# Designs tried in a protein design chat: VH-VL binders against Laminin subunit gamma-3 (Lamc3). Part 1

No score or structure here was measured in a lab: all are predicted.

Target 1, 177 residues: Laminin subunit gamma-3 (Lamc3), of Mus musculus (Mouse) (q9r0b6r508to684)
Amino acid sequence: HIRSDFRHGAGGWQIRSMGVSKRPLQWSQSGLLLGLRGGEELSAPKKFLGDQRLSYGQPVILTLQVPPGGSPPPIQLRLEGAGLALSLRPSSLPSPQDTRQPRRVQLQFLLQETSEEAESPLPTFHFQRLLSNLTALSIWTSGQGPGHSGQVLLCEVQLTSAWPQRELAPPASWVET
Structure headers, positions and changes below count from the first letter of each chain, unless a header shows other numbers; Kabat numbers aren't used for antibody chains.
F, E and O are the ipSAE of ESMFold2-Fast, ESMFold2 and OpenDDE, as the mean of both directions, binder to target and target to binder. V2 is 0.75 times the mean of E and O plus 0.25 times the DockQ between their complexes.
[cut] stands for letters that were removed.
The coordinates of atoms that the task and the answers printed are left out; those that the model quotes come from them. Centres of patches stay.

## First folded at step 1 (VH-VL)

Design p05
Fold by ESMFold2, look of step 10:
Structure p05 (fold): chain C 177 residues (1-177), chain A 123 residues (1-123), chain B 112 residues (1-112)
Amino acid sequence: as target 1 above (177 residues)
Amino acid sequence: QVQLVQSGAEVKKPGASVKVSCKASGYTFTDYYIHWVRQAPGQGLEWMGRINPNSGGTKYAPRLQDRVTMTRDTSTSTVYMELSSLRSEDTAVYYCAREDYDILTGYYGMDVWGQGTTVTVSS
Amino acid sequence: DVVMTQSPLSLPVTLGQPASISCKSSQSLVYSDGNTYLNWFQQRPGQSPRRLIYEVSNRDSGVPDRFSGSGSGTDFTLKISRVEAEDVGVYYCMQGTHWPYTFGQGTRLEIK
């Protein structure tokens, strides 16, 4: 798995803006502030990019901290790679809940054609081509979510890899016989 | 300039109802819980319940839940607390309070309180 | 309901001397996120309550540094290092970890 948890900084994540000057990303040890101004996105560092075909059919998981009585705002995961681009919505949306204190919520974005059932899907070949040379992975949010406060923290981002059911012993072990 | 301004003092007879208002200003009304806390003369503080002004969702203290109703009007940034079937022991000062927080740095609890509304229940 | 027990209930203090108020809860106040939502409030005569301390030990903005909070789990303390005349009033602990929120019975601080 490839992960950002923000314990030691913003982890290379950046705000991208259409304006002339980039503003600094607000960060704490609890996470990154999501509440982007119009025309801004939160872009992932290089470790999430490149050849990510092992993540096909697996989720990207965002862990958010939501204020009491709040809900996650609308969020899209935006991907660019191999000359292709697409936006994904989360596989399911958590229900609004009134809580006593802040709560943690996970959103999953399935890296597969069927993730956007209301739209024409990319063919499997094109989705896997996109993942073969991922050049951007970005998070967009309206910053005007339906919940309490309207702002949330991004506490963790995980890119999941598929693992074989069984793993063979390394060839070096067999050679030493 | 976060401020909560409550309605004026009330005198009621036993068995009546009272509805106290709390008008918020200086912040986004729907972003923060509003709590109601009362204090009988010479006594301590009693938490009555809270309302989420965004959803209208409420949570009440179990001892009061059959008599208290909290509502809000988002167009006027006002919450209301209604207490029915009044008894002499309901004589108290009733406070509204905002639950503050800063999602980056932490949570502060009830930071801003209204001035209080005295409700007197007497025959 | 979580019972919050304060001690002492009456606290006469000589001006300039320290004061200490204990607050004990009937249940742990550690929430599922690892934080402890124990607050302290001051109510001066004739006024609304004012928050002094949140999350056990954090002073609210504008609260003098002579006020400090400490404790964990179920046992908490508010200390005033040097009592001043303006500190007269009633002090309440409150827990926000469990529904319903509950207050201690109050500690009346007076200059003797």
Scores: ipSAE 0.045, ipTM 0.606, lowest interface PAE 6.3, mean pLDDT 80
Fold by OpenDDE, look of step 10:
Structure p05 (fold): chain C 177 residues (1-177), chain A 123 residues (1-123), chain B 112 residues (1-112)
Amino acid sequence: as target 1 above (177 residues)
Amino acid sequence: QVQLVQSGAEVKKPGASVKVSCKASGYTFTDYYIHWVRQAPGQGLEWMGRINPNSGGTKYAPRLQDRVTMTRDTSTSTVYMELSSLRSEDTAVYYCAREDYDILTGYYGMDVWGQGTTVTVSS
Amino acid sequence: DVVMTQSPLSLPVTLGQPASISCKSSQSLVYSDGNTYLNWFQQRPGQSPRRLIYEVSNRDSGVPDRFSGSGSGTDFTLKISRVEAEDVGVYYCMQGTHWPYTFGQGTRLEIK
C-alpha cells in the first residue's frame, strides 16, 4: 500500500486550477482543501508512480471530509503511462449520513480497464502497459456539485496493491520525472 | 480553433475500397474519440463506428463490422476510415466527428464535425 | 439495435411560432453511470450536422436559448420557442447509451 495521509504536509502533491499552472497546496493537519472554483487537478507524487501492475484490479481510495449537509464534489482519477491515458470514475458512492455534522467518506476507484463495450474502451493489454510505467496519477475535481458548501478536505489517498511493496520500481529512464 | 478537415470526394466501382481521412487540429488529438457517420442522398444519418486515437481501439456498427476499418496516425493527428467491398448503397457523404467527453462531468457528444466526404459508388 | 422514432417527420412552421419534435427510444437511454446520452443535431441545407443539445437538456455554446431539450427514460422533446428562418433544416435525435449508436429518422423543419 502507498499512502498519503497529509499529517505532516502535502506529501509532494501539487494542485493546478483548471487552465492554470501548478501551485502549492493549501494544507492543514486535517488534509488538503478541495473544491476550488473552476475545478482543479491534484498531481500525485512520485511514490504513487512507476510500475504499478500489482495494483491492477485494486482500489485507489480517497478519504474526504465533507461539511455538514454537503457532498463531495464530482471526482475522477486520471492515469497516464506509456503514452496512454485513462480516466476513472468512482466505483462506489458514499452512503448518506447525518447531515448535521462533518463526516468522512471514502471514494473508491478500481484500477481496471473498461471493456470495448464500455464508454471508454481500453483493452487489458494497454491498461497493463499503462500501469507498468505510470507517469502520472491525478485527482480531478469539479468546483460544482450538489451540496458543495463549505470546505471539503482530502484527508488520505491510498493506492492498494495485491502485494505489499517496500521498494517501488521507478519509471523507465526515458520517462520525464 | 478546433476543426476536422476531411479528404476530397471519391468515385469508386462496386467491389472496390475507399479510404477517407480526417485531420484534427486545434486540440489534443488523443484526448477525444472520433466517430464516423454517413448519410446517403436524401436519407438520415447512420453511425458507422468510433475510434480511440490514443489506444487505437475501435467500435464498429455491426452491419459494417466486416467491411469497415478505422485507424489513426498520431504523428499527423489523422484518423482514417476504410470501407471495402463497396456497393451502390454505400454512396453517401461520410462525416468524421469529435466526441467531447468531459473528464469532470462525463458529458458526451459529437461537438465538432468535418465538412464531409462524398463517396460515389457506380458501375 | 435501439430504435429512435421521431415525430413528426415533416414540420411546417410559421415564422415566430413555436415548434416541438418528439423522439422516442425503444428502450431506456439511462446509462449505468446515471447519465442519459441523448443528443439533438441540426443539419441545415448543404451543411454538416451541428450538435444543439447533449445529455437531454444541455445547450451547446452558441446555441440560442430558444432551443430547449427535455425528457427522460425513453421520451424526449426538442422545442423551439420562436422559429426563425435560419432554423430551416433537418433535426435528428441520437442515442449514445447503447451500442450501436443510433439516430432518429430526422424531422424536416420548413417555413410555411
Scores: ipSAE 0.000, ipTM 0.566, lowest interface PAE 12.8, mean pLDDT 84
Fold by OpenDDE, look of step 2:
Structure p05 (fold): chain C 177 residues (1-177), chain A 123 residues (1-123), chain B 112 residues (1-112)
Amino acid sequence: as target 1 above (177 residues)
Amino acid sequence: QVQLVQSGAEVKKPGASVKVSCKASGYTFTDYYIHWVRQAPGQGLEWMGRINPNSGGTKYAPRLQDRVTMTRDTSTSTVYMELSSLRSEDTAVYYCAREDYDILTGYYGMDVWGQGTTVTVSS
Amino acid sequence: DVVMTQSPLSLPVTLGQPASISCKSSQSLVYSDGNTYLNWFQQRPGQSPRRLIYEVSNRDSGVPDRFSGSGSGTDFTLKISRVEAEDVGVYYCMQGTHWPYTFGQGTRLEIK
């Protein structure tokens, strides 16, 4: 797995603010601050990029901290590679919980082209091409959502892979050879 | 040229089902979503749902979810919309529409529409 | 569901004069990708709807430049700088940001 936990810095993540509101990336040991106004793009560092075909069908997991009474803002995951681009919507939403205090929630984005929640119906071949040369992985936020008060933090990003990042082990059983 | 050609008018009794077809041509069928939108006589447009011709995945309007079924035949580049348990209120012109998108910029919309299929539900 | 409210519902216009249609959404149409998926459609009598504008202000190919779209968040406007006879029809705004997609009631443009 490839992971950013933001414990020691922004880890190479960069922010691009869209629209009128511009802001620099704000990091703390608790995570990256997500904006509540305007659209923002958080670009993943190089360790998430390259040939990511071994992550096909596996989730990208975002861990967010939301304030009391708050909810995660609308988030899309954008993939770019081989001259192609695809936006993914969350495949799972956090379960309802007590919102009287801050909580951590997880959003999962399945790296697959056949999801009906995907932004476009990209053919499998093209999706594989995209993953084979992933040049950009970014988190897009609108800054809009049901909860507009308090701070929302990105606490962790994890890309699931058939191969351990540090160790070469036999591929996962779901990898087709 | 990109076009969507729909099946002919239908007359049905209440409680029956209707299946309207939408044949796509002039582009790669599996690369674009197809939407269904209906319009009752003298009324506005109502979104019914969307189908992914590649995966067959569907998204339906909640109000119609229990009665509408969208399918596709990739071999004929045809999308089907079936509406069951028909009511008089289902009398409308039914349109299929292609959702175009730019793979780089991500914009989308219903850029090509079928000619419409009139479905009349009467006793 | 997101409610799209158009005004006016009936728009009589003198040829050559400008026209303006308002569309208001019950909640923001800004999506997580930063885009606003607000479309305008034209439906001439006896014809299928035709997309005029996508993403608030982008004209489709073949759409005259006398049509323009603007707005942000929850307030949007379609303007016709000089109404022509061929512009007669019903105009709809549609949001594609939230499920389910929803249309405005439509605005009937007629020539006085």
Scores: ipSAE 0.000, ipTM 0.549, lowest interface PAE 14.6, mean pLDDT 85
Fold by ESMFold2, look of step 5:
Structure p05 (fold): chain C 177 residues (1-177), chain A 123 residues (1-123), chain B 112 residues (1-112)
Amino acid sequence: as target 1 above (177 residues)
Amino acid sequence: QVQLVQSGAEVKKPGASVKVSCKASGYTFTDYYIHWVRQAPGQGLEWMGRINPNSGGTKYAPRLQDRVTMTRDTSTSTVYMELSSLRSEDTAVYYCAREDYDILTGYYGMDVWGQGTTVTVSS
Amino acid sequence: DVVMTQSPLSLPVTLGQPASISCKSSQSLVYSDGNTYLNWFQQRPGQSPRRLIYEVSNRDSGVPDRFSGSGSGTDFTLKISRVEAEDVGVYYCMQGTHWPYTFGQGTRLEIK
């Protein structure tokens, strides 16, 4: 698993703009403050990038903290890799719960083609090709959703790996620089 | 106040191309997908494709994939649909439509539509 | 492509009486998230389509409560409890679960 939990800093995440200017992220010990302006994305650090084919068919999980009386904002996950770009909508929706308290909400973004995507103009194994050289993983949002009374925090991002047991003991084959 | 305003009617010859514009106002342009849907005279609706205005990423109906191109200009909040190698069967009203989005309840589909652009292919 | 089949294609209704429109899909419209992305649109004469119902049964803002949607899986229904003169037009179902998105052929509602 590759994760950022933000409890002790921005974890290498940056705001990515369509223009040249980049502004610093706002964070707290509870997470990153969401509040993206138009044309901005939260871009993941390099540990999420590169060859991530082991995450095919697995979710990217975002954990949000929503203020009392609020709702999570609209969120899309943008992937770029191998000269391709895709935007994902959440594959699952949170259940309603008591909104009188701050609450944690998880959004899942499944890294796989659906039956709908099988009719894509792109060649077979398109998602796996993108994941073979992931050059960007970004979170895009339209700002605050309906009913928000405060600021929404991004508490954790997890990229799930299908290689949980490390069957080949990779350190024996590694070369350090 | 949310509006999609499309460019005016076009008359084209077979084999030409047409580029229809759709200008968004009253909301954050890059936050919502834009679809294109056409309606031939006396016929039903046909989905042509969609564009993510933030990334420029597109998804096209397979039947039109070889002839349709969708682009956007974020500085003018405008999407464009270009259809090439026009045939008489491409005569239709072309609509742009915004897709709304709600993480809590799911995807709502095309909530705001442009006024339509009539494209006539005659010879 | 998922085929959406509407019935009837022409629906003459006496003013004030109920109307019912059927829409059947060639595949289940339940998406991997458990939601069903079936929408209903109304197109009044000379106008662009207007969204009426989203996700099977949810009325869009400003849609009168005489409109209701129901169904699951592959079988869906739009009902109008009391037809008014302003309801004249063509009604389309649309599925957004499978690519490419597809519409039903339309049901023309007319006052007889």
Scores: ipSAE 0.000, ipTM 0.465, lowest interface PAE 14.3, mean pLDDT 78

## First folded at step 14 (VH-VL)

Design m02
Fold by ESMFold2, look of step 15:
Parts: sequence; structure tokens; C-alpha cells
Structure m02 (fold): chain C 177 residues (1-177), chain A 125 residues (1-125), chain B 107 residues (1-107)
Amino acid sequence: as target 1 above (177 residues)
Amino acid sequence: EVQLVESGGGLVKPGGSLRLSCAASGFTFSDAWMSWVRQAPGKGLEWVGRIYSKTDGGTTDYAAPVQGRFTISRDDSKNTLYLQMNSLKTEDTAVYYCTTGEYDILTGYYYFDYWGQGTLVTVSS
Amino acid sequence: DVQMTQSPSSLSASVGDRVTITCRASQSISSYLSWYQQRPGKAPNLLIYAASSLESGVPSRFSGSGSGTDFTLTISTLQPEDFATYYCQQSSDTPYTFGQGTKVEIK
């Protein structure tokens, strides 16, 4: 599995904006602030990119920390690769809970056609083709008007693989690289 | 400069009602969590209750001695916090402070960094 | 409800003394603990949040430590303006209870 847990830094994640301004990513050992402004995306570092076909049919898991009385915003996972682009919705949403403390919730994005939010979802082999050369993995919120509860911490991102890393020996070319 | 100014305190008989107001200025009131804290004469501090900002759910929570009798509300258009106190008891005699609470999303901590001067409520026959 | 117990309830000290005040929670509150100073006739002021973080503008002679159930406020070199009552407060769960206070008075 490929993971960012932010205990030792922002892990190479950065804000990607359509505007000119560059603002620093706010973070702590507890996570990254997921209070994105309009036109902003939170982009993953290189370790999540490249050939990720072993993750087809597996989830990307986001662990969020929600403040007391708040809820997670609507979130889409955006993928670009092999000249293709698509967006995913979470496979399920956590139930609302009234709590007096910050709580952790998980959102899962299944890397499969059934999770696409596009008007015309890509055929199965095009989804896997996109994963063969993933060039961007980003977190985006559509948000709602001013009344939407939108500020949470992103505590962990995990890209799941079908093969456990401990049991798979790297190819000879990988070892040499 | 942040200012919180309480008003509406006074003398009331047991079983009576009072409404306290807290006028706020110098910060974005609509984004703030607001609380009431009281202090009986010669005694320590006692948290009364809190109201979240609308963005964070707008809900209230209360200490057990006042639950069902006190109601916290806010009017963001007037930058004003309210405490409606019903069925008052002599034990409710205290200085009532309005406080602004800040939830630090990066650390997860909640603390009070600004306090009003307080308004005295005396419940006596 | 989380009960907060301060010790001592009062103490006498001289300018220049090192003062320690302890606060014990009836259950673990992690680091959700703040310290307030209240001078006579005044509203409280925040000194320490998150058990050990110094609020802006608070002199460095104040420090906080602890986690879980046992917490300490330390004033390294007591000054004349530090004669006041000090309160701890937990913010782990509502009600956000205060300790009963510790009065620091001049010998």
C-alpha cells in the first residue's frame, strides 16, 4: 500500500489552483487542512502516480478528522492518466454523529467504473489504461453555498494494492532502478 | 480590537426570567463559537453552555444544572449572543460572562481567548 | 462529567519564587486542558492552551505540562502582577468543567 499519514510533514501534497495566487498548505502532525477554496485541488505526490493498475478494483481510502458538530464536505477524487480524466465519488458515506470531540471517519473511493461521476463513464479497459500511467491524483470538493460545513483535516491517504508489498518481490528492473 | 459587552443582569425573584445579551465587535461573529460562563460571588468559574457557529452546526450544549431552563441563541445579523434564563433559582446568582471560543482545526483544541466584563444576576426573594 | 481538581486551593509566595499548581482530571482528557488567570475584580485571561502551548502575549515565565489526567502550571519567577486566582479547564467533553481555583497570595 502507498500511504501519506502526515506525521512528519505534508508528504509532498500541494494545493493546485486555477488562479494566480499560491497559498501555503496548512498542516500539523494531525493532518492537512481540507478547507479548499473555489478552483483549488489538493494534489498527491509522485509516489501515488505512475503505473497503478494493481489498484484497479481496490479503494483509495481517506481518513478525515471532523470537528465537533461538523460533517465532511462532498468530496471527489480526480484522476488523470494516459490522456484521460475522470472523477470518483465515495462508495459509501459515514453516518452523521453528534459528538463533543473531533471524530475520525473514512471515505473510500473504489478505483472502478462503478464509482465514476462523469456524464459518460469510461469503458472498463479505458479505466485500467488511465491507471497504467497515472499523472495526477487530486482531491476536490464541489462544496455547497456558505452554509456547508467544509473544514476538516485529511489525516491519511492510502492507495490499496491487490498484492501485499511484503509478499511481492520487485522485478529485476525495479531493483536496478 | 475584540470586545464583548454583556447586559441585562439585575435582581429577579425565584421562578422568574431574565434575558442576557452580549454585544460583540472586532471579529467575525458569524464564524465564532460562543459560550456563557458564570461565577457565583466568592466562588469559582462554571461553564454554562455553548453555541456553535451556523457553519459548524449551530447547535447548543448546556451544563446539567441549567438544562431545560436556559436557552442560548445568536443573531448573526446583530452580532449578538443571548442567554434566556427561565425558572431562575437562588443558586443561579452569579456574574455571567460572555466568551468567544476558538476551535483550532489544525490542533483540535477548543479554548476561550476573549471574555466580556460580566453582568450580575441576583436571584433573591 | 469530567471533574477537575486543583491543588493547592491556595498558596502564599514571595516575588521571585517558583510556583507550581496541579490539576487532576477524573478521567483522561488527553491534552485538552487550558489554564486561566483571574485578577481580583477582572474577567479571566487565557494563559495556556493544549496543556503546554503559551497564549500570545503571555510571559515566558508561565509554562504548562502534563497529559492524560495530571497537569501542572508553573510560574518560574513570580512577579507582583501574578498574585491572582488560577483555574484549569478541560475541553475534552461537555460540560467544559473548571477546577475550583488556586489563589496565589503574597506572603
Scores: ipSAE 0.012, ipTM 0.541, lowest interface PAE 8.1, mean pLDDT 79
Fold by OpenDDE, look of step 15:
Structure m02 (fold): chain C 177 residues (1-177), chain A 125 residues (1-125), chain B 107 residues (1-107)
Amino acid sequence: as target 1 above (177 residues)
Amino acid sequence: EVQLVESGGGLVKPGGSLRLSCAASGFTFSDAWMSWVRQAPGKGLEWVGRIYSKTDGGTTDYAAPVQGRFTISRDDSKNTLYLQMNSLKTEDTAVYYCTTGEYDILTGYYYFDYWGQGTLVTVSS
Amino acid sequence: DVQMTQSPSSLSASVGDRVTITCRASQSISSYLSWYQQRPGKAPNLLIYAASSLESGVPSRFSGSGSGTDFTLTISTLQPEDFATYYCQQSSDTPYTFGQGTKVEIK
C-alpha cells in the first residue's frame, strides 16, 4: 500500500483552485483542510504514481473527518496516464453518524474500468495502460453547499495494492504525448 | 480582502478604441477566471466576456455583440485584467465591471462572486 | 442563447414584507443560476449561487430555490437596505445571461 497519513506534513500534496477561493494547502496533524467553496484539486505526490497495475481492482481510500452534522463534499478521483484520463466516483456509502460528534468517513474509489462510478469507462487494455504509467492522481472536491458547516479534513489517502509494494518505476518512455 | 479596481473609462468617439484595466488584489490572481460585465445607463447587466486562468488554458469567450471587437487579456505579473475595446459603438456605452469568477470544479457552476465598482465608458459623437 | 425572464420587473414593498422574485429560463439550466443585488449607484453583489446556496456574508433572510427553468429568490423579511434591483443569471451555457432585473421599491 501507498499511504499519506499527514501526520508529519502535507506529504507532497498540492492544491489548485480555479477561482478566488485559491488558498494555500493547510495542514495540521489532523489532516489537510478541504475547501469550503468552489472546489479544489489536490494532486498526489510522486509516490502514488508510476506503475500501479498492482492496484487494479483495488480501492483508493480517502479518510475524511467531517464536522458534526456534516457530510463529505462531492469528491471525484482523477487518474491520468499514458495519455488517458478518467474520473472515478466513490463506490462506498456513508455510514450512519452521530450528528453531535465529528466523525471519520471513508470514501473508496475502486480502480476498475467497468465500475459504474467511472465517469468514462475505458476498455481494460487502456485502463491497464493508464495504471502502468500513472502520471497524475488527484482528488477533486466541490465546494460545500447548503447544509454543510464546519471544516472537512482529509486525514488519509491510501492506494491499495493486491501485492506488497515494490520500488516505483519511472514513467515508461513509450508514453504517448 | 478581495479588491477589484477598474480604470480607463472615458469618452470616446464611435469607431474609436479604449483599453480598460482592472487591478486585482487580495487573492491569487493568476489562478482566477475573470470576466467583464457591463451595464448600460438605466439598463440591466450584460456579460461581455471571460478569460480562463493560464493553468486552465487562458482562453477567452465573448458575447456576440463584442465578438471580434473586444479582447480580454491578463498580465498575471501585474495582477491586472484588461479589456481592449476597438471599433466602439454607441451601444457599447456602459459601466464596465471587472468580476472574479468562481468555478466549481465538479459541478461546473460559475458565478461572479466579486465585482469592482466599475468604470464608465461613453461612446458618443 | 438562454433567455432569462424575471417577474415582476418592479414591485413595491414595505419593511417587514415577504418578497418573492421569480426567474424563468428559456431552457433548462439545471441549478446553474445565481442571484445578485444591486443597490443604486453601486456594483452588483452576489447573493445566491447554484440556485440555492447562500453566499458568505449574505443575511439568512435571503433564500433561493428552484431548478430547471423556474427559480425563486425570497426575502423573508424585507429590510431597509434591501431596496435594490435584483438580477438572476444563468451559467449553464455561454453567453452567460442575466434577467432584466427586478426593482424592489419602497411602498
Scores: ipSAE 0.208, ipTM 0.733, lowest interface PAE 1.2, mean pLDDT 89

